# Ledger of designs, part 304: VH-VL binders against q8ixk2r445to577

Target 1, 133 residues: q8ixk2r445to577
Amino acid sequence: FFGMLQNKGLTDYCFDYNPPDENQIVGHQVILYLCHGMGQNQFFEYTSQKEIRYNTHQPEGCIAVEAGMDTLIMHLCEETAPENQKFILQEDGSLFHEQSKKCVQAARKESSDSFVPLLRDCTNSDHQKWFFK
Short names: E, the ipSAE of ESMFold2; O, the ipSAE of OpenDDE; V2, 0.75 times the mean of E and O plus 0.25 times the DockQ between their complexes.

## First folded at step 15 (VH-VL)

Design va3 (framework fv_recaticimab; at its last look DockQ between E and O 0.95; V2 from the best seeds 0.79)
Fold by ESMFold2, look of step 15:
Structure va3 (fold): chain C 133 residues (1-133), chain A 119 residues (1-119), chain B 112 residues (1-112)
Amino acid sequence: as target 1 above (133 residues)
Amino acid sequence: QVQLVQSGAEVKKPGASVKVSCKASGYTFTDYYMHWVRQAPGQGLEWMGYIKPNSGYTKYHQNFQDRVTMTRDTSISTAYMELSRLRSDDTAVYYCARARHYGSGFDYWGQGTTVTVSS
Amino acid sequence: DIVMSQSPSSLSASVGDRVTITCKSSQSLLYSHNNKNYLAWYQQKPGKSPKLLIYWASTRESGVPDRFSGSGSGTDFTLTISSLQPEDFATYYCQQYWSYPTFGQGTKLEIK
């Protein structure tokens, strides 16, 4: 499946990726931004390999969480998805990161009016619920 | 066996459009990006853009952005490249070539389509 | 754009010679997480489509003779043909696939 990946609790906010330039998409943080569907920053694909792919670049980006971190960072997709790039979108809308055993939560960025997705202990909060538009 | 078979040579006048086809066989068409690359006589290779066949998403090099359209028909495993408002310096061989979503070299290329633009 | 600079632009050699073609990228093509360089080499004979020789900078494509080898990392890459054969006289291109593709300007290899 593909589209905008929206948060249930933080209404009208979607996964967004805006790298500094198209020749350097790796290593920057995924953010949350108002869902608009304009441009190419909010298009993601969820695959049978449990990847969340950024599809407006070739090679495609895949969302990852590096060991010991809680931040969602853009990596390049590989032939077989590495474990740190595997997420399960569960029936209840939770987005579970297999390697860390944590869930993706909408959170306010420190000292800012902006929002980011972060790994947190899984709860029933609507801020941990996600769906594709 | 993987094959990319392109449409035949074309002769066009300045201002016209050309649409080149690239029919894929021997693999799952939607598993690979299709890129278009051209080569003017005696010159090097120039990347024009790509299409993701599953979604239809395209990206064009800025030099072609206002004149090129890339499309596909997944039911017949065929990609298309249309270049409009042709000029004499668009005379070239146009190639289709495939690449994996995770990045790869172009392992298969079409045979090329010669487009000649002359008054 | 990632600029790919090839050297030399042309060269003449004899059957049996060792040939080296270099390619320099304006930015690193090495992805540290998988330790791979997103760099390919192609051979193109007159009137033919390019043929993939090497990918990941040093991995030989299936069916490519052992006399072709690739080396280098980061920004500096080399294609070596260890003992030229008559069928090797062609134009060679490097190409990055770290982002939207760009090619070196080509190296024409002719018989002396």
Scores: ipSAE 0.657, ipTM 0.879, lowest interface PAE 1.5, mean pLDDT 92
Fold by OpenDDE, look of step 15:
Structure va3 (fold): chain C 133 residues (1-133), chain A 119 residues (1-119), chain B 112 residues (1-112)
Amino acid sequence: as target 1 above (133 residues)
Amino acid sequence: QVQLVQSGAEVKKPGASVKVSCKASGYTFTDYYMHWVRQAPGQGLEWMGYIKPNSGYTKYHQNFQDRVTMTRDTSISTAYMELSRLRSDDTAVYYCARARHYGSGFDYWGQGTTVTVSS
Amino acid sequence: DIVMSQSPSSLSASVGDRVTITCKSSQSLLYSHNNKNYLAWYQQKPGKSPKLLIYWASTRESGVPDRFSGSGSGTDFTLTISSLQPEDFATYYCQQYWSYPTFGQGTKLEIK
């Protein structure tokens, strides 16, 4: 699966990553932004290693969840995917983070009109449903 | 064994275009990035860009982005690099080289293609 | 672009000598999450393609003799040939692949 990773509940919002420095792509938070399919900010890939790769840089970035955090942070992909980078995109559209045993939910950023994907307890909410487009 | 076999030497006039091919074998072509690196006579190595064979996504160095086009034919595991509006300082040996998604350097290189641009 | 600076640009040595080549990057190549340095060393002989010697700063590529070793971390790296052999006279390049690849200017190792 590859392309824009779009949320079902938060209509027309996609995973978005735009690092301020192309020579330093790691350490920033993945956000949600209106799906536009332009540029390199919204192209991701779900791999057989259960990674969500930021597919427009080399070395490629992989979304990770750092210890104690509920945000999705860009790390580098590795030959062997670390545990904090493993996700299961389930048939029902839920995106499950194996290590935390939580689901990725589209949420409003605190004190902002922006949106971000956050780890939350798994529910049947459409805000926890994702699909590649 | 892994092999990258490039097309033969080219002699071009200024303003012309050149297209170099790189035939990959011995591995899954779509599992590795294909990079292009050139080397002017007596000079160092200069990265030009890469293509992701699976998707065809390309990234070019800024110095070449207006003149270079990288493509691939997955059916024959071949990558192509076309450089247009050639000038004398484009005279160089052009290499294709593979790399993994996670990096770890360029472990296999083509034999190089000499491109000479002269009036 | 990340700038890679090698030193020296050239050096002469004899068979059996210990040789060290230095490479400095304009920014750190160390990934804190895996403690790997995204740095490679290549050997290139005249009329031939570059050959990968070392990756992750210190891991020898398969088939590379033990006399070649890489060390360093962050921004400072070294390639060491413990006992120079006749076939080792060549040009050596460092390369970062932390981001879009860039190479050092090269170090030409010549026979004294």
Scores: ipSAE 0.822, ipTM 0.927, lowest interface PAE 0.6, mean pLDDT 95
ESMFold2 (binder alone), look of step 15: mean pLDDT 93; pTM 0.945

Design wa1 (framework fv_axatilimab; at its last look DockQ between E and O 0.91; V2 from the best seeds 0.82)
Fold by OpenDDE, look of step 15:
Structure wa1 (fold): chain C 133 residues (1-133), chain A 120 residues (1-120), chain B 107 residues (1-107)
Amino acid sequence: as target 1 above (133 residues)
Amino acid sequence: EVTLKESGPALVKPTQTLTLTCTFSGFSLSTHGVGVGWIRQPPGKALEWLANIYWRDTKYYNPSLKNRLTISKDTSKNQVVLTMTNMDPVDTATYYCARTPYGDYYFDYWGQGTMVTVSS
Amino acid sequence: DIQMTQSPSSLSASVGDRVTITCLASQDISDFLAWYQQKPGKAPKLLIYDASNLESGVPSRFSGSGSGTDYTLTISSLQPEDFATYYCQQHDNRPLTFGGGTKVEIK
């Protein structure tokens, strides 16, 4: 699967990654932004290694969850996907992080009008449902 | 200032189609993330969500009424239209249009509502 | 569909009283809950969203709390203008659903 990774619970919001430096694509947080289908900031791929790849740049980036964190951070992809980069996109649309055993949920950032994907306990929330478009 | 106002017939006969128009100001449906929804409230009863429409023409309907509802927008006129077919006396209610912010599902601004009575 | 059950359906209180209204969801709604105030003949007014976020312009005496399936709206000190009907609404899953309402009446 590839394309825009869109949330069900937030209308027309998608995974978005826009690093400050296109030559240094790792270490920043993945956010949610209005789906626009323009540019490369919203193009992701779900791989057979259970990675969510940001492959519009070289080297390729893969979404990871760092120890003790609930945010999604861009790391470099590895030949063998590390455990903290493995996600299961389930049939019901839930995006499950294997290592933390939590689900990726669209969440409001600090009571603002901005949104980010965060790890949360898995529920039947539409905010935890995702699909490629 | 954000304002919304519902307009349409106050009286509809059974089996007829209701057409309501929401005219708003202070915001635009060309603005990313903005939506408009319809909610109704029978006299003395609770609120029921009907449908939402967003700036990209994304539409959501209450499944219990989906086959009867059509929501559309005219961005240039700052209007949202709701049609509801096969009206029945049970559909008698105050109908509200309201704004949803940031692609969300809560309503931060409401119209005053328009009472619609379905009677023969 | 997610059912929202409010309690009580009505209550009587005096100015200055602490008022608590409860909303129970039929499933975990992940804090995606809004509270509205409605006065007779008027449209609902948004008070709280995301369970605890106070809408701009809403007095600080209003607060929302809770998690999972259980949520509460609290009015710390009831004012004369607060006598109204209050509704909860889950904004997590479609279809959007409202509680049955709680009428706050003057004692």
Scores: ipSAE 0.921, ipTM 0.959, lowest interface PAE 0.5, mean pLDDT 96
Fold by ESMFold2, look of step 15:
Structure wa1 (fold): chain C 133 residues (1-133), chain A 120 residues (1-120), chain B 107 residues (1-107)
Amino acid sequence: as target 1 above (133 residues)
Amino acid sequence: EVTLKESGPALVKPTQTLTLTCTFSGFSLSTHGVGVGWIRQPPGKALEWLANIYWRDTKYYNPSLKNRLTISKDTSKNQVVLTMTNMDPVDTATYYCARTPYGDYYFDYWGQGTMVTVSS
Amino acid sequence: DIQMTQSPSSLSASVGDRVTITCLASQDISDFLAWYQQKPGKAPKLLIYDASNLESGVPSRFSGSGSGTDYTLTISSLQPEDFATYYCQQHDNRPLTFGGGTKVEIK
């Protein structure tokens, strides 16, 4: 699947990646932002290797969660997907991270008006449901 | 300051269609990433959600009432309109419109409500 | 559909009392829980969203806690203006559902 990865529970919010250094896309956090489809910040590919790729840049970025962490950060994609880069987008829309056995949830960043995708214990929440448009 | 106000008939007869208008100020459904919903409250009873509409025209309806409800917006007039068909005495309630922020499902600002009585 | 059960349905309390109201969801709602205050003849007013986040302008004597299916609203020192009916609402899943309310009355 390719397109904007949208949240069900936060209407019109999408995965967004806007690294501060356009020449170095690795190591920054993926955020949620109002879906707009402008530029290249909100387009991702879900691959047969269970990767979520930011593939508007070469070399391509793949979303990862480092061991013991709950934040989604950009790594370089590898020929064989590492375990920390594998997500299962399930039939019900849940986005399951295989290594941690947790699900991606839209979460408020502290008490701000900003949102990020984070790993949480899996529930049936609409905020843990995702789809491509 | 964010304000919302409901308008419409105070009395409708059974089987008629109810049309309610929410007029709001202090925000816009063209640029703000917000929505407006409708909630009703029968006298002395709990709140029941009816429908939401968001700034990009995404619409959600309570499935128990979906065949009876239509929600729409006129962004240039800062209005949201709810229609509810085939009114019945059990639909007697105060009807509120309210704002939901961030595309979410909770309501941060509410109108004063308008009482609608359904009787012969 | 997620059923929200509030308890107690009513309570009597004195000014200065600590008041606790509970809300039980029929399934895990992942802290997506709001609390509203409603005075007679008036619209509900948002107090808390995301289970524990206090809405701007709400007095700090109000707090929310809980997780999973069990949530509470606490008023640490009840004031005369706090006599009202309180509703919980899950904002986790559609359709949106409210609790039955808890009426807080003067003892």
Scores: ipSAE 0.720, ipTM 0.903, lowest interface PAE 1.3, mean pLDDT 92
ESMFold2 (binder alone), look of step 15: mean pLDDT 93; pTM 0.951
ESMFold2, look of step 18: ipSAE 0.663; ipTM 0.890
ESMFold2 (binder alone), look of step 18: mean pLDDT 93; pTM 0.951
OpenDDE, look of step 18: ipSAE 0.914; ipTM 0.958

Design wa2 (framework fv_axatilimab; at its last look DockQ between E and O 0.84; V2 from the best seeds 0.81)
Fold by ESMFold2, look of step 15:
Structure wa2 (fold): chain C 133 residues (1-133), chain A 120 residues (1-120), chain B 107 residues (1-107)
Amino acid sequence: as target 1 above (133 residues)
Amino acid sequence: EVTLKESGPALVKPTQTLTLTCTFSGFSLSKHGVGVGWIRQPPGKALEWLANIYWRDTKYYNPSLKNRLTISKDTSKNQVVLTMTNMDPVDTATYYCARIPYGDYYFDYWGQGTMVTVSS
Amino acid sequence: DIQMTQSPSSLSASVGDRVTITCLASQGISDFLAWYQQKPGKAPKLLIYDASNLESGVPSRFSGSGSGTDYTLTISSLQPEDFATYYCQQHDNRPLTFGGGTKVEIK
């Protein structure tokens, strides 16, 4: 599926990727931002390899979680999806990270006004439910 | 300064439709990524959530009220309107509108409330 | 629906006392819990969101804690202006639900 990846419990917030250097998209954190659909920042593809791709850019980026971390970071996509880039978007909207066995949750960055997707223990929270639009 | 104020009739008869208007200032539903919700409180009783509306016009309703509710907004007037059909004496309550930060489900600023009595 | 149960329903305490109010959710709510204060004849006021985050302008004697299904509001040193009813509200799932309230009376 292709489109804006929205959160159920944090209404009208979407996955957003806005690297400071358009020529180097690797290594920056995916954030949550108000859904607007303008520009290339909020369009992602969920692939048959269980990747979440940022494919409006070449070379294509794939969301990953590095070992021992809970943050979603942009990596380059590979011919065969590495284990740390595999997510299962389940029918109930949960977004499960296979390698860590955790779910993606909309989380507040400490006490700030900023939000990010983070890995957390899987629950039935609306804040752990995601859908493409 | 964020403020909200409810307006509407103080008395309605059973079966009538209640229309309440929330007029607010200090924020906008067109560009701040926030919402407005409605909550009621029967005299001496706990709070009950009714409906939310968000800046991109996403709407949520309390399913226990059986589609009696309609929420809408006019962003140019800084207003949110709640309509509740088929009023009954059990709907007698103080009705509040409140601001929702960040698209979440909690309320950071509340209006003073308006008492609505359903009788006669 | 997530049912929220508050206890006690009422309590009395002296100025300076530490007061603890509990809120029990019928299922885990992942720290998505808010606390409100309501004084007689007035609208509720937000104190705490996300279980433990103090809203701006709220006195530091208020704090929230807990996890899973069990959550607590603490007033570290009760003041005369803290006479009010306190409500919890889960913001984890729709429909949004409130606890029944805890009335705090100053001795």
Scores: ipSAE 0.698, ipTM 0.891, lowest interface PAE 1.2, mean pLDDT 91
Fold by OpenDDE, look of step 15:
Formats: sequence, C-alpha cells, structure tokens
Structure wa2 (fold): chain C 133 residues (1-133), chain A 120 residues (1-120), chain B 107 residues (1-107)
Amino acid sequence: as target 1 above (133 residues)
Amino acid sequence: EVTLKESGPALVKPTQTLTLTCTFSGFSLSKHGVGVGWIRQPPGKALEWLANIYWRDTKYYNPSLKNRLTISKDTSKNQVVLTMTNMDPVDTATYYCARIPYGDYYFDYWGQGTMVTVSS
Amino acid sequence: DIQMTQSPSSLSASVGDRVTITCLASQGISDFLAWYQQKPGKAPKLLIYDASNLESGVPSRFSGSGSGTDYTLTISSLQPEDFATYYCQQHDNRPLTFGGGTKVEIK
C-alpha cells in the first residue's frame, strides 16, 4: 500500500512529513495535515516488513516510536526493520504499533489547531482508522 | 463574525421532499478543513445529526436516514443545501445548520434553526 | 452506533451550586466528546470539545473531564444564565450521536 495515509475520523487529514532540511530527514515528528495530493511530503508506503516508509528521499525514512514516547518520529529504515518501526495496518483500518501494543490515533496537539498521530490505547475510534488513498 | 441561517418551507406535506438552505457568512467552504453540518431537533426532544459536508465536497450521512438525504454546497454563494425525501410527520423538527472546524465532528457555530412541520 | 446516556435527565439547583452532569458512551470514545448548552427557543452553544477543551468565550466555571466511556460536565458555581439544557455529543465515530440532554432548572 502506498500514497496518502488518510484518517477516517479527522476528515481530509493525512500523514505529513516535512523535515526542515531535505538532506536531514530523520529526527522530526510526523504530523497530520490536510490532504492535498501535491508534493511528496504526504507520500508513504506500507511495506512487507510492516514499515511505514517515507521514501521520497534517499536514504529512506521509516516511522518509529522511541522508548517512552507516544509520537511518531522519522528514523532511517534498516535492512531488517527494528521492533519500534513495526506497524500492523489491520483490515478494519486500525494502525497497530507492535512494540507498544497501542494504536495510532489522530489527535489534537494540545489545545492548538494542529494535529498529530499519537499512540493511544486501541479503541474502535474512527480517529484510529487509516487508509491509503 | 460567523453566522449561519437556515431557510426553507415551514410546512411540508407527507411524502414530499424538504429542501433546506444554509446561508452563512464569516467563513468560506473554500477554506481548508471547514465543514457544515445539519442537525435536527424534534420539539422537546434531543438532537439528531443528519449530514456533514466539507470544503473538498466530502460528505457524510446518518445511516438511518442516508437514503433520504442529499447534502450539497455552493461555495460561491456560501450556501449548503440539504434535501430530505419522503417526509413524514415524525420528521417534524427544528432543523439547524452548523459549522464544523478543522475536519472535526463537533459544531462550533449554529444557525438559529428553522422549524419544519410535516402535516397533511 | 454509539449511544450516549446522560444523567440525570433533569436536576434542580440554586445559584452558586456546583453542578455535575454525566455522559456515558456505549463504547470508548477516546475523549472526543463535546458539550453544548441550549436555552429555550435557541440553538445549542458549544461549551467544550475534546472532553476538556473550553471553547473560546465560555466562562471558566465550565469544565469537562473524563475518559474512556465516562465523561462529566461541571459548573463550579451555577449562575443565573446557566439554567438551560445541556447535551453531550461524541465526535469520535460516525454517525455522530448526542445524549438525551440534562435540564438544569431553578430550585
């Protein structure tokens, strides 16, 4: 699966990654932004290694969850996907992080008008449902 | 200032189609993330969500009424239109249109509502 | 569909009282809950969204709390203008659903 990773609950919002430096794509948080279908910062791929890859740049980036965190951070992809980079996109649309045993949820960033994907306890929330478009 | 106002017939006969128009100002449906929804409230009863429409023409309907509802927008006129077919006395209610912020599912600004009575 | 059950359906209170209204969802709604105030003959007014976020312009005496399936609207000190009907609404899943309402009346 590849393309825009769109949320079911937060209408017309997609995974978005726009690193400040195109030559340094790791270490920043993945956010949610309005799906625009333009550019490459909303293009992601779900791989057979259960990675969510940001492969618009070389080297390729993979979404990871760092220890003790609930945010999605861009890391470099590895030959063998590390445990903190493994996600299961289930048939019901839930995006499950294997290591934390939590689900990726579209959430408001504090009290702002910005949104981010965060790890939360798995529920039947539409905000935890994702699909490629 | 954000404002919304519902307009349409106050009286509809059974089996007829209701057409309501929401005219708004202070915001635009060309704005990314903004939506407009319709909610109704029978006299003395609770609120019921009907349908949402968003800036890129994404539409959602209450499944219980989906086959009867059509929502559309005219961005240039700042209008959203709701049609509901096969009206029945049970559909008698105050109909509200309301603004939806940031692709969400709650309503931050409401119209005053328009009472629609379905009667022979 | 997610059913929203409010309690109580009505209550009587006096100015200055602490008022609490509960909303129970039939399933977890991940804090995606809004509270509205409605006065007779008027449209609902948004008070709180995301369970605890106070809408701009809403007095600080209003607060929302809760998690999972159980949520509460609290009015710390009831004012004369607060006598109204309050509704909860889950904004997590479609179809969007409202509670049955709680009428706050003058004691």
Scores: ipSAE 0.916, ipTM 0.957, lowest interface PAE 0.5, mean pLDDT 96
ESMFold2 (binder alone), look of step 15: mean pLDDT 93; pTM 0.950

Design wa3 (framework fv_axatilimab; at its last look DockQ between E and O 0.06; V2 from the best seeds 0.00; counts 0 for: pae E 2.8 > 2, placed apart)
Fold by OpenDDE, look of step 15:
Structure wa3 (fold): chain C 133 residues (1-133), chain A 120 residues (1-120), chain B 107 residues (1-107)
Amino acid sequence: as target 1 above (133 residues)
Amino acid sequence: EVTLKESGPALVKPTQTLTLTCTFSGFSLSHHGVGVGWIRQPPGKALEWLANIYWRDTKYYNPSLKNRLTISKDTSKNQVVLTMTNMDPVDTATYYCARIPYGDWYFDYWGQGTMVTVSS
Amino acid sequence: DIQMTQSPSSLSASVGDRVTITCLASQDISDFLAWYQQKPGKAPKLLIYDASNLESGVPSRFSGSGSGTDYTLTISSLQPEDFATYYCQQHDNRPLTFGGGTKVEIK
């Protein structure tokens, strides 16, 4: 699967990554932004290694969850996907992080216009359901 | 363990300024996304949000009381201070400070509250 | 401002009963709703956030559901310690606003 990763509950919001430096794409948080489909910042790929890749740049970035964190941070992809970069996109649309055993949920940030994907306990909320568009 | 505790005067005269201090432990306002808010509750009534302050020193106020409220933090002391000017008997309430997680807008840990009575 | 209307304002129930409390927002709050429990003389306690996320340490008999403007707190089997006042709070937009509360009393 590839394209925009859109949230079901928080309609019209997609995974978005816009690093300050295009030549250094790691270390920053993935956010949610209005789906626009006209930029590279919202193009992601779900791979057979269970990675969510930001593959519009070289080297490729992969979404990871750092120890003790609930946010999604961009790391470099590796030959063998590390445990903290493994996600399961389930048939019901839930995005499950294997290592933390939590689900990715669209959450409100410190702004009326800002949202982020965060790890939360898995529920039946549409805010935890995602699909590629 | 996360704890918060409110401190300040129990009695304030009308037109005076109320200063409340929230002292907390178990977390820091230097941590990403963390905030502290103030909420009050008149006796037998519902809760009313007053103000929030976050780790980046961003501040938000209830517009109905904005001109009367000032919120500040001292990260080194793990304290948040709320000032409210021109107090009136209608402002009599229990005042709570509470923690805000993940840069959110709900409150996951609360102080025990401090009762403030405004009376002549 | 977003107005939060809770119903009922009070209800009587027995231990073991299924209890349902409703919160209606004046506009779509996109599941950004929290539920609190408050006992007399005590501070509110967070039960649910983001409409359906159970706060750590809260018993599984508590659950939150809903979407758009309509949300529900459910206690599947009321326990003696659950008699309290419950409040909803929208955390979608400022100013943050709370419901009027629902007092759950012993029948």
Scores: ipSAE 0.353, ipTM 0.833, lowest interface PAE 1.4, mean pLDDT 93
Fold by ESMFold2, look of step 15:
Structure wa3 (fold): chain C 133 residues (1-133), chain A 120 residues (1-120), chain B 107 residues (1-107)
Amino acid sequence: as target 1 above (133 residues)
Amino acid sequence: EVTLKESGPALVKPTQTLTLTCTFSGFSLSHHGVGVGWIRQPPGKALEWLANIYWRDTKYYNPSLKNRLTISKDTSKNQVVLTMTNMDPVDTATYYCARIPYGDWYFDYWGQGTMVTVSS
Amino acid sequence: DIQMTQSPSSLSASVGDRVTITCLASQDISDFLAWYQQKPGKAPKLLIYDASNLESGVPSRFSGSGSGTDYTLTISSLQPEDFATYYCQQHDNRPLTFGGGTKVEIK
């Protein structure tokens, strides 16, 4: 799938990646932002290797979670997808991270107006449901 | 200061269509993530969610009432309108409009409410 | 639909008492829970969102706690102005649902 990866529970919010330096796309956190479809910051590809790719620039970035962490960060894609870059988008809309056995949830950043995707124990929460549009 | 105010008829006959207007100030539905919702409360009973409308015209309805409800907005007038068809005495309630922050689903500012009585 | 069960339905307490109100969800709602205060003839007022975040301007004697399916509103030292009915509301899944309310009377 290609497009915006939208959250069901947090109305009209999508995965967004806007690194501070467009030439250094690795190591920054994926955020959630109001869906707009402009500027390519919200365009992601879900691949047959179960990667979530940020493919609007070369080299391509793939979303990863480092061991023991709960944040989604950008790594370089590899020829064979590493385990920390594998996500299963299930039929119920849950986005399961195989290595950690956790699900991606829309979460408020502290007490702010900002939201981020984070790994959490899997539940039936609409905030753990995602779809491409 | 954020304010909301409901307006509409206080008395409606059974089978008629109710039209309620929420007029608000201190915010705009052109503001990112903001929405307006409608909630009702029958006398002496708990609150019941009716419908939400968000800044980019995304709409959600309580499934138990979806065939009877229509929500719309006029951003230039700072208004949201709810219509409910085929009113029945069981629909007698105070109707509130309320603001929804951050694309969320809780209500941070409420109008004073308007009592609607449905009787023959 | 997520059912929200509040307990108790009513209670009486004295000024200065610690009051707790519970809200049980029929499934895990991931802390997406709000608490409202409603005085007679008035609209509800938001106290808490996301289970534990105190809304701006709400007195610090109010706090929210809990996780999963079980949530609690606590008033640490009841004041005369806290006479009201309190409602929980899950904001996790559609449709939005409210608890049946807890009427707090100062005795």
Scores: ipSAE 0.490, ipTM 0.850, lowest interface PAE 2.8, mean pLDDT 90
ESMFold2 (binder alone), look of step 15: mean pLDDT 93; pTM 0.952

